# VH-VL binders against TBCC domain-containing protein 1 (tbccd1), part 26

Target 1, 147 residues: TBCC domain-containing protein 1 (tbccd1), of Danio rerio (Zebrafish) (Brachydanio rerio) (a4qp31r305to451)
Amino acid sequence: PPGSRLVLMSQVCKQTLAKDSEKLNDVNIKLHRCSEAFIYLLSPLWSVTLDKCRNSTLVLGPVRTSVHIQSCENVRVVCVAGRLTIGGSFNCTIHSLTPTRPLLLPGNASLTLGPFHTQYPTLEDHMASAGLAVVPNLWNQPLLFGV
Below, E stands for the ipSAE of ESMFold2; O stands for the ipSAE of OpenDDE; V2 stands for 0.75 times the mean of E and O plus 0.25 times the DockQ between their complexes.

## First folded at step 16 (VH-VL; framework fv_roconkibart)

Design p2 (from n2 with heavy chain D56E; at its last look DockQ between E and O 0.95; V2 from the best seeds 0.00; counts 0 for: pae E 2.1 > 2)
Fold by OpenDDE, look of step 16:
Structure p2 (fold): chain C 147 residues (1-147), chain A 119 residues (1-119), chain B 112 residues (1-112)
Amino acid sequence: as target 1 above (147 residues)
Amino acid sequence: QVQLVQSGAEVKKPGASVKVSCKASGYTFSRYVMNWMRQAPGQGLEWMGWISPIFETEKYADKFQGRVTFTLDTSISTAYMELSRLRSDDTAVYYCARDYGFKWEFDYWGQGTLVTVSS
Amino acid sequence: DVVMTQSPLSLPVTLGQPASISCRSSQSLVHSDGKTYLHWYLQKPGQSPQLLIYKVSNRDSGVPDRFSGSGSGTDFTLKISRVEAEDVGVYYCMQGTYYPYTFGQGTKLEIK
């Protein structure tokens, strides 16, 4: 069922990874220790976790549940997501469309939040598929938790 | 009938900047990544980086980081490469080349732009 | 950086005879997606480079079948079954797996 699969992408280094496969639909994605990478996952996803990634750029299709960024450095993330959580991260930039207030956990420094402004041909369909077609954007209303 | 047409030859002094244009036609401009390479006289090819119109992302080779800037004017299907703080070893023919889907196979190239840097 | 080493650098060939160019990478070119992004280009005299072979063994559109590519991992080969006059130029291998993308030194094919 949706949200039951996990795809681990570990140690993607110094390369571009671009996927738009239906096999990614409603899958949980974990990106672990990616560095100097450009990663494009252009499908409606269930959840995405970035863990210990560095010097990388991620462009994600709509994420139904949450995008979680943990212990990342110099990472740029572009995403539409139900929820956004960021912790322990440094010099990261997140361009998002999220109907819930971003949750900033302890340990962050030099974070930049901005609005989602990316377009690609199947984005609208993907947003609809992810249940995020018509939602408010609270990207600029973060909540600080435990800080 | 895909075409990439680059701007004309440039002559610059050391320390100056040069901006080369690459006008695309015969295809949907925004769907393809534009790469830039250069070739010094009598030498091989050197990759400089790429720019993605749709995703508004750029990748520069470390060698040129901080000195090169890729830009786009999608309204006229044109890509630009600006190289600053020019020195004599920047003398080369500069090429734009398209790639689709981040496959890094450059199927169409511009005609090249000679940039000469001399005092 | 991944170093691409071509051999030979100069390739004099008699018309109608076969030709072979080797390209070796300093590390495996297998991408995280499982594909190998090794490509071959030809730059004819006074022209821009043109794509010949992409992803090791696929001929680009319009490329004659006398051209073929093979290899895996770190060792790759471009072959021309019967060299024609229009094949004169400099051949480059290029890896697009790792940043920065790098080219071989080039192999200059000439007619004897």
Scores: ipSAE 0.898, ipTM 0.947, lowest interface PAE 0.5, mean pLDDT 96
Fold by ESMFold2, look of step 16:
Structure p2 (fold): chain C 147 residues (1-147), chain A 119 residues (1-119), chain B 112 residues (1-112)
Amino acid sequence: as target 1 above (147 residues)
Amino acid sequence: QVQLVQSGAEVKKPGASVKVSCKASGYTFSRYVMNWMRQAPGQGLEWMGWISPIFETEKYADKFQGRVTFTLDTSISTAYMELSRLRSDDTAVYYCARDYGFKWEFDYWGQGTLVTVSS
Amino acid sequence: DVVMTQSPLSLPVTLGQPASISCRSSQSLVHSDGKTYLHWYLQKPGQSPQLLIYKVSNRDSGVPDRFSGSGSGTDFTLKISRVEAEDVGVYYCMQGTYYPYTFGQGTKLEIK
């Protein structure tokens, strides 16, 4: 069932990892301690957590529920997501389309938020399957929590 | 048919910059990653980095970080490589080569552009 | 950086005879996705490199079946079952698993 599986991608280092397989449809992804990596996950996803990643670029297919970015350094994320949460992160750039206000938790510094700008051939189909096909973009209206 | 046509040979002084173009034809430009390599006279190949038109992402080999910039003009299906603060050991033939889906299988290469850096 | 070491660096071969080129990497080339991004290129005299073999053993389109690739982990081999005149040039192995992507030193194949 959707949202029932977790895929851990740990210590992807100095590589490009690109996946567009339907095997990733509606899974929860955790990216852990990835460094100097380019990661392209071009499937509709259930949730994504980036934890302790650095010096990396992530391009995600639409994420139905949430993208959580925690304890990351010098990471660029491009995503469409139901919710976006960022905490404990330094020198990160997030280009997003999200219909909820991004939540900024304590411990962030030097964050850059921008609008989603990526297009790939199946993106619209993936946005529809994730329930994000026609939603407003609140990328520039963050909520600061506990700051 | 796929073709990558590069700009002509350049002669430069140390400290200058050079910008090499690579015009693509015969395929959907945005679906392929453009890579840049170089080959010093009588020597082997060296990878310099890549740029992706569809994702607007790029990677430079650490050796060239800070001196090289890759750009694209998608309206004319052209990739550019600019190398600054040239040194004599930058004398080489510079190649563009395409790759599909980050497989690093460089199936088509440009004809090469000789850049000579002389004092 | 992953160092790619080719052997031999110079390979004189008589027409019609087999040729074999070794490529060794300083670390395993198995990617986190389970694939091995080891490729072979031929640079004919005065030409740009051209892809021969991708991901260890797969011939690129139009490459004659006298070319074959094999190997795993850190040790790889390109074989030509019968060398023809158009096979002259410099052969490079290349790894695309880890940044920076690196090439072997090249093996110059010549007809004697």
Scores: ipSAE 0.540, ipTM 0.854, lowest interface PAE 2.1, mean pLDDT 91
ESMFold2 (binder alone), look of step 16: mean pLDDT 92; pTM 0.931

Design p3 (from n2 with heavy chain S52T; at its last look DockQ between E and O 0.77; V2 from the best seeds 0.00; counts 0 for: pae E 2.1 > 2)
Fold by OpenDDE, look of step 16:
Structure p3 (fold): chain C 147 residues (1-147), chain A 119 residues (1-119), chain B 112 residues (1-112)
Amino acid sequence: as target 1 above (147 residues)
Amino acid sequence: QVQLVQSGAEVKKPGASVKVSCKASGYTFSRYVMNWMRQAPGQGLEWMGWITPIFDTEKYADKFQGRVTFTLDTSISTAYMELSRLRSDDTAVYYCARDYGFKWEFDYWGQGTLVTVSS
Amino acid sequence: DVVMTQSPLSLPVTLGQPASISCRSSQSLVHSDGKTYLHWYLQKPGQSPQLLIYKVSNRDSGVPDRFSGSGSGTDFTLKISRVEAEDVGVYYCMQGTYYPYTFGQGTKLEIK
């Protein structure tokens, strides 16, 4: 069922990884220790976790549930997501469309939040598929938790 | 009938900037990645970086980081490469080349633009 | 950076004879997705480079079947079964697996 699969992408270094396969639909993605990478996952996803990634850019299709960024450095993330959580991260920039207030956990420094203002050809369909077609954007209303 | 048509030859002084254009036709511009290479006279090919309309992301080779800027005008299917603080060893033919589907293979190339840097 | 080494750098060939160009990378070119992004280009005199072979062994559209690519890991070869006059130019291998993308030095094919 949707949200039952996990795809681990670990140690993608100095590469570009681009996927738009239906096999990614409603899958949980974990990106672990990626560095100097460009990663495009242009499908409706269930959840995405970035863990210990550095000097990388992630462009994600709509994420139905949550995008979680943990212990990342110099990472740029572009995403539409139900929820956004960021902790322990340094010099990261997140361009997002999210109907819930971003949750900032302890340990962040030099964090930049911005709006999601770009598109790709199938984005609208993917947003609809992910249940995020018509939602407010609270990207600029973060909540500090435990800080 | 995919075509990439680049702007004409340029002559610049050291320290100046140059902006080369690459107009694409015959395909959906927004679906592909545009790469830039250069070739000094009598030398081999050198990759400079790429840009994609998909969220307007770009990658520069470290050698050119901070000195080169890629931009796109999707309304006219045109890519631009601007190189600043020119020096004599920047003299080269500059090429744009299409990457079909993020495969990092360049199936169509522009005709090249000669940039000459001399005092 | 990944260093691409071609051999030979100069390749004089008699018309109708076969030709072979070697390309070696300083590290494996197998991408995290499992594919190998090693490509071959030909630059004819006074022209822009053109794609010949992509991903080690696939001929681009319009490329004659006398061209073939092979190899794996760090060692790759481009072969021409019967060299024709239109094959004159500089051949480049290129890796698109790791940043920065890098080219070989080029092999200049000439007719004897």
Scores: ipSAE 0.890, ipTM 0.942, lowest interface PAE 0.5, mean pLDDT 95
Fold by ESMFold2, look of step 16:
Structure p3 (fold): chain C 147 residues (1-147), chain A 119 residues (1-119), chain B 112 residues (1-112)
Amino acid sequence: as target 1 above (147 residues)
Amino acid sequence: QVQLVQSGAEVKKPGASVKVSCKASGYTFSRYVMNWMRQAPGQGLEWMGWITPIFDTEKYADKFQGRVTFTLDTSISTAYMELSRLRSDDTAVYYCARDYGFKWEFDYWGQGTLVTVSS
Amino acid sequence: DVVMTQSPLSLPVTLGQPASISCRSSQSLVHSDGKTYLHWYLQKPGQSPQLLIYKVSNRDSGVPDRFSGSGSGTDFTLKISRVEAEDVGVYYCMQGTYYPYTFGQGTKLEIK
């Protein structure tokens, strides 16, 4: 069933990891301790957690529920997501399309938010599959929590 | 059908910059990654990095970080490599090569551009 | 950096005879996705490199069946079952698993 499976991608270092397989459709992804990596997950996803990653770039297909970024350093994330949450992260840049206000938890510094402007051939089909639309986009209306 | 055509040979003095072009035809430019390699005379091949219009991303090999810049002009399907602060050991043939889907399978290469850095 | 070591560096062969080229990496080339990004290229005299074999054992389109690749982990081999005159050139192995991507030193194949 959708959202029932977890795929863990741990310690992807000094590599480009690119996946667009339907096997990733509607799975939960955890990216853990990745560094000096480019990671492209071009499938409609259920959720994504990025934990303790550094010096990396992430480009995600549309994420139905949430993208959670925690304890990351010098990471660039490009995503379409139902919800975006960021905590404990330093020198990170997030380009997003999200219909909810990004939630900024304690412990962030030097965080940059920007609009989503990435394209790939199946993007529209993946957005439809994830139930996400191009409007509204609240990337520039973060909610500060506990700060 | 697929073709990568590079700019002509150049002779430069130490300390100058060079910009090599690579014009692509016969495929959808925006769906591929462009890689740059070089080969010093009588020597082997060295990877310099890549750039892609797909996600507006690039990677430079650490050895060239700070001296090399990759750019694209997607309206004319052309990639550029600019190398600055040239020195004599930069004398080489510079190649562009395409890759599909980050497979690192360089299936088509440009003809090469000789850059000579004279003493 | 991953060091790619080829042997031999010079390979004189008689027409019609087999040839074999070894490529060893300083660490495993198995990617996080489970695939091995080890490729072989041929650079004919005066030409750009051309892809022969990708991901260890897959021939690129138009590459004759006399070329085959094998190996795993850190140890890889390119074989030519019957060398022809058009096979002359420098053969490179290349790894695309870890940054920076690196090539072997090359093996110059010549007809003796």
Scores: ipSAE 0.529, ipTM 0.847, lowest interface PAE 2.1, mean pLDDT 91
ESMFold2 (binder alone), look of step 16: mean pLDDT 92; pTM 0.930

Design p4 (from n2 with heavy chain V33I; at its last look DockQ between E and O 0.88; V2 from the best seeds 0.00; counts 0 for: pae E 2.2 > 2)
Fold by OpenDDE, look of step 16:
Structure p4 (fold): chain C 147 residues (1-147), chain A 119 residues (1-119), chain B 112 residues (1-112)
Amino acid sequence: as target 1 above (147 residues)
Amino acid sequence: QVQLVQSGAEVKKPGASVKVSCKASGYTFSRYIMNWMRQAPGQGLEWMGWISPIFDTEKYADKFQGRVTFTLDTSISTAYMELSRLRSDDTAVYYCARDYGFKWEFDYWGQGTLVTVSS
Amino acid sequence: DVVMTQSPLSLPVTLGQPASISCRSSQSLVHSDGKTYLHWYLQKPGQSPQLLIYKVSNRDSGVPDRFSGSGSGTDFTLKISRVEAEDVGVYYCMQGTYYPYTFGQGTKLEIK
């Protein structure tokens, strides 16, 4: 069922990874220790976790549940997501469309939040598929937790 | 029918900047990534980086980081490469070349732009 | 950086005879997606480079079948079954797996 699969992408280094496969639909994605990478996952996803990634850019299709960024450095993330959480991260930039207030966990420094402004041909369909077609954007209303 | 037409030859002094244009036609500009390479006289090819119109992302080779800037004017299907703080070893023919789908196979190339840097 | 080493650098060939160019990478070119992004280009005299072979063994559109590519991992070969006059130029291998993308030194094919 949707949200039951996990795809681990570990140690993608110094390369571009681009996927738009239906096999990614409603899958949980974990990106672990990616560095100097460009990663494009252009499908409606269930959840995405970035863990210990560095010097990378991620462009994600709509994420139904949450995007979680943990212990990342110099990472740019572009995403539409139900929820956004960021912790322990440094010099990261997140361009997002999210109907809930971003949750900033402890340990962050030099974070930049901005609005989602990316377009690609199947984005609208993907947003609809992810249940995020018509939602408010609270990207600029973060909540600080445990800080 | 696909064409990449680059701007004309440039002559610059050391320390100056140069901006080369690459006008695309015969295809949907925004669907393809534009790469930039250069070739010094009598030498091989050197990759400089790429720019993605759809995602508004760029990748520069470390060698040129902080000195090169890629830009786009999608309204006229044109890509630009600006190289600053020019030195004599920047003398080369600069090429734009398209890539589709991040395959890094450059199927169409511009005619090249000679940039000469001399005092 | 991944170093691409071509051999030979100069390739004099008699018309109608076969030719072979080797390209070796300093590390495996297998991408995280499982594909190998090794490509071959030809730059004819006074022209821009043109794509010949992509992803090791696929001929680009319009490329004659006398051209073929093979290899895996770190060792790759471009072969021309019967060299023609229009094949004169400099051949480059290029890896697009790792940043920065890098080219071989080039192999200059000439007619004897």
Scores: ipSAE 0.898, ipTM 0.946, lowest interface PAE 0.5, mean pLDDT 96
Fold by ESMFold2, look of step 16:
Order: sequence, then C-alpha cells, then structure tokens
Structure p4 (fold): chain C 147 residues (1-147), chain A 119 residues (1-119), chain B 112 residues (1-112)
Amino acid sequence: as target 1 above (147 residues)
Amino acid sequence: QVQLVQSGAEVKKPGASVKVSCKASGYTFSRYIMNWMRQAPGQGLEWMGWISPIFDTEKYADKFQGRVTFTLDTSISTAYMELSRLRSDDTAVYYCARDYGFKWEFDYWGQGTLVTVSS
Amino acid sequence: DVVMTQSPLSLPVTLGQPASISCRSSQSLVHSDGKTYLHWYLQKPGQSPQLLIYKVSNRDSGVPDRFSGSGSGTDFTLKISRVEAEDVGVYYCMQGTYYPYTFGQGTKLEIK
C-alpha cells in the first residue's frame, strides 16, 4: 500500500546518490546524518524527513504529503510538496512549490525560502502522480510558530 | 551520433582567465551532466567537477573552488568552464565529458582544449 | 581523497600475448547504494580518453570481448586476453564513489 514503506538513507557522505526508480514510488524517505552529499530522489514520494544532515544538496521529486527538515545545517533543498516544515535548522535554503504555508518551528536561523523553478522531463507526470498537479504555490507565506 | 566540440587553443598570461566552451550535439542536452577534466602535458587525468542542467546544481573539486565556474546555455546545447587567476601549473588540455545519472561513466569526451599559461 | 594506484606504470607486451593491469584504491569503492563505481579508460596516442569498462566489469558498447574487468572493494584488474596493435595507449582506472573523483596514474601499454 502507498505510504506503508520506509527507506532510510543514513550517513551518505561525500557522494552523489541519485535514484529515479519506480521502486521509490509512494515511499516514505528518511535521510539521516548525510554530509557533503548531493542526493537526487526523482520519483513521486509519499513523505520525506531530513534529520541532522549537513553541507548537502537534496533534490526531491514531488512529495505527496510532507517534507520535514529538522536539525540540518548548510543544506539546500529543492522540492514540490504537499506540506513543508522546518525546525532547528541553520543556514538552509529551500526552494519549493507547496499549496500550504511552510511551517517554521523554533530553533531556525538564517533560513532562505525561494520558489521552485526547475524542470526535468518527467516532472509533470510525477506531480500528477503525487496529487500536486495544478496547485497554488505558497512558498513565500510561511507560518511562524513560537518564533 | 553524439559529439562534443570544444573551443580552440588558448595562450594566457598568469593572472588572466580563460573560458572554454563545449558544444553538444546528437543527444538531449538537458538529460546529461557535463563534467570537466584536465590533463597537464605528459601527465594523468584530473577531475575538476560537474554541472547539471537539473535544478541548477554543480560541484567543484575543492582545489578549484573559488577559481572555477561552470555554466550552461541550454538554448544552444553548450557548456562553459571558466578558470580564473591562472598559474603556470594550470597549463593543460581541458576536456568536457558527459555522464548519465551520476554514474561518472564519461562515455563521450570533447576533443580537448589546450590552455597554455606562460609569463 | 581516495588514492588510486596502478601497477605496472609501464607495460611492454608482445602482440598476441595477454596483459594485466592492477588498480588499488586507498579505501573501499562500494557506494552507499551498494554499487562499485570503478571505471577503466583508454587514451590512445593523440586522442581523448575513451571508456572501456564501467562499474568494475561491464564493457562499454563496441569494446572487444578480449577486454575484461574484475575485482571488488579495493583491488581491481583489467585484462586483455590477446593484445593487438590498436590497444597501445595509456590505461586509467577511475573511481566515482567519493568526492573528489580520482584517476590512477596511468599504465602505458607498448608493443615490444
């Protein structure tokens, strides 16, 4: 069933990890303690959590439910997501297309939000598969909680 | 057929900059990562970094960070490498090479561009 | 940085005889995805490098069957079962697992 499987990608360091396989379709992804890495997950995903990643760039296919970024430092994230949440993170840049207001939790500093402005050949098909075709983009309307 | 055609040889003085072009044909330019390598005369190969048309991403090898810039012009299927503050030990043949899917399997290379740096 | 060490650096061979080139890395080349990004290139005199073998043992299209690659972890070998005149040039192993990507020093294959 969609959203039932978790794939953990831990301690990806000084590498490029790139996947576009349908085996990642509708999977929950956790990226944990990755550093000095480029990570491309170009499939429609169910959810993504970035935890304790540093000095890395993450490019995600459309995420049906949520992207949660926590305790990250010097990370660039590019995503289309149903929801976006960021907490406890320093010097991170997030370029997104999201139909909900990005939620900024306590503990962030030096965050930059920008619009999703990119194209790859299967992007539109992946957005449709994730239920995010033709949605408004609220990237610039964050909701601040406790800050 | 796939082809990568680079700009012609350059002679530069120390402190100058050089910009090498790499024009691609015979494939969908936006689907491949462009890598840059160099080879000093009579020496081995050295990887300089890559640039991807996907999501405005690039990686420079640490020794070139701050001196090298990669750019793309997708409208004419061309990649560029600019190296600044040239030194005599930057004298080399510079190559572009394509890669699919971040496999580093450089299946097609440009013909090379000799850059000579001398005072 | 991952150091790639080739042996021998100079390889004189007789036409028709086998040849073997060793490549050793300073650390395992097994990527976090389970694959090993170890590749072999040939640079013929006056030419750009060309891919021979990718991911340890896979021949690129158009590469003759007399070329084969093997190895794992940190030890890799390129073999030519029967050397032909067109095989002269410098052979490089290269790792694409860890930044910065690095090449071996090269092995110059010559007909003696």
Scores: ipSAE 0.542, ipTM 0.855, lowest interface PAE 2.2, mean pLDDT 91
ESMFold2 (binder alone), look of step 16: mean pLDDT 92; pTM 0.931

Design p5 (from n2 with heavy chain N35H; at its last look DockQ between E and O 0.87; V2 from the best seeds 0.00; counts 0 for: pae E 2.3 > 2)
Fold by OpenDDE, look of step 16:
Structure p5 (fold): chain C 147 residues (1-147), chain A 119 residues (1-119), chain B 112 residues (1-112)
Amino acid sequence: as target 1 above (147 residues)
Amino acid sequence: QVQLVQSGAEVKKPGASVKVSCKASGYTFSRYVMHWMRQAPGQGLEWMGWISPIFDTEKYADKFQGRVTFTLDTSISTAYMELSRLRSDDTAVYYCARDYGFKWEFDYWGQGTLVTVSS
Amino acid sequence: DVVMTQSPLSLPVTLGQPASISCRSSQSLVHSDGKTYLHWYLQKPGQSPQLLIYKVSNRDSGVPDRFSGSGSGTDFTLKISRVEAEDVGVYYCMQGTYYPYTFGQGTKLEIK
């Protein structure tokens, strides 16, 4: 069922990874220790976790549930997501469309939040599939938790 | 018929900047990545970086980081490469090349632009 | 950086005879997606480079079947079954797996 699969992408270094496969639909993505990478996952996803990634750019299809960014450095993330959580991260830039207030956990420094501004041909369909077609964008209303 | 047409030859002084254009036609400009390479006289090919119109992302080779800038004018399907603080060893033919479908292979190339840097 | 080493650098060939160019990478070119992004380009005299072979063994559109590519990991080969006059130029291998993308030195094919 949707949200039951996990795809681990570990140690993608100094390369570009681009995928738009239906095999990614409604899966949980974990990006672990990616560095100097460009990663494009252009499908409706269930959840995405970035863990210990550095010097990388990630462009994600709509994420139905949440995008979690933890322990990342110098990472740029572009995403539409139900929820956004950022913790322990440094010099990261997140361009997002999210109907809930971003949750900033302890340990962050030099974070930049901005609005989602990316388009690709199947984005609208993907947003609809992810249940995010018509939602408010609270990207600029973060909540500080435990800070 | 896919075509990439580059701007004409340039002659610059050391320390100056040069901006080369690459006008694309025959395909949907925004859906493909544009790469830039150069070739010094009598030498091999050197990759400089790429820019993606649709995702507004670019990658520069470390050698050129801070000195090169890729830009786009999607309204006229044109890519630009600006190289600043020119020196004599920047003398080369500069090429734009299309990356079809994010395959990281260059199926169409511009005709090249000679940039000569001399005092 | 990944170093691409071609051999030979100069390749004099008699018309109608076969030719072979080797390209070796300093590390495996297998991408995280499982594909190998090793490509071959030909630059004819006074022209821009043109794609011949992509991803080790696939001929680009319009490329004659006398051209073939093979290899895996770190060792790759471009073969021409019977060289024609229009095949004169400099051949480059290129890896598109790791940043920065890098080219071989080039192999200059000439007719004897």
Scores: ipSAE 0.903, ipTM 0.947, lowest interface PAE 0.5, mean pLDDT 96
Fold by ESMFold2, look of step 16:
Structure p5 (fold): chain C 147 residues (1-147), chain A 119 residues (1-119), chain B 112 residues (1-112)
Amino acid sequence: as target 1 above (147 residues)
Amino acid sequence: QVQLVQSGAEVKKPGASVKVSCKASGYTFSRYVMHWMRQAPGQGLEWMGWISPIFDTEKYADKFQGRVTFTLDTSISTAYMELSRLRSDDTAVYYCARDYGFKWEFDYWGQGTLVTVSS
Amino acid sequence: DVVMTQSPLSLPVTLGQPASISCRSSQSLVHSDGKTYLHWYLQKPGQSPQLLIYKVSNRDSGVPDRFSGSGSGTDFTLKISRVEAEDVGVYYCMQGTYYPYTFGQGTKLEIK
């Protein structure tokens, strides 16, 4: 069933990891301790967690539920997501399309939020598959928690 | 048929800049990453970096960081490589090559552009 | 940086005889996705490089079956079962697993 499988991608270093396989459709992804990497996951995804990644660029296909960014440093993320949560992260840039207010947890510094600005040929089909085809973008209305 | 046609040979003085073009035809330009390589006379190949038209991302090899800039004009399916502060050891044939989705399978290369740096 | 070392650097071969080119990397080329991004290119005299073998052992379209690639980890081999005149040129191995991407020094294949 959708959202039942977890794929862990750990310690991707000094590489480009690029996947667009339908085998990633509706999968939960955890990216852990990646560094100096370019990571492109161009499928409709169920959820994504970025944990302890640094000096990297992440471009994600539309994420049905949530993107959680935690304990990251010098990371650029481009995503469409149902929800966006960021905590414990430094010097990160997030370009997003999200119909809910981004949630900023404690421990962040030097964050830059911007609107989603990426296009690829199957993007619109993937957004429809994730239930995000015609939604408002609240990227600029973050909610601070625990401040 | 797939073609990558590069601009003509150039002679430059030390300290100048050069901009090499690579015009693509016969395929969907936006679906391929463009890589740049060079080959000094009588020497092997050296990777310089890549630029992606879809993701607005690029990577330069550390050796060229700060001296090279890759750009694209998708309206005419053309990639550009600009190398600044030229020195004599930049004399080389510069190649563009396409890469589908980061597979590093450079299946088509441009014909090469000789850049000669001399006083 | 991953250093790619080819052997031999010069390979004179009699027409119709087999040829073998070795390529060794300074570290494993197994990518985080489990694949090995080791490729072989041929640069014929006066031409641009052309892809010959990708991901260790896969022949590119139009490459004759007398070319084969093998190896794993850090040690790789390109074989030509019966050398023909059109095979003359410089052969390069290349790794696309780690930044910066790097090529071997080249092996010049010549007909004796």
Scores: ipSAE 0.525, ipTM 0.846, lowest interface PAE 2.3, mean pLDDT 91
ESMFold2 (binder alone), look of step 16: mean pLDDT 92; pTM 0.926

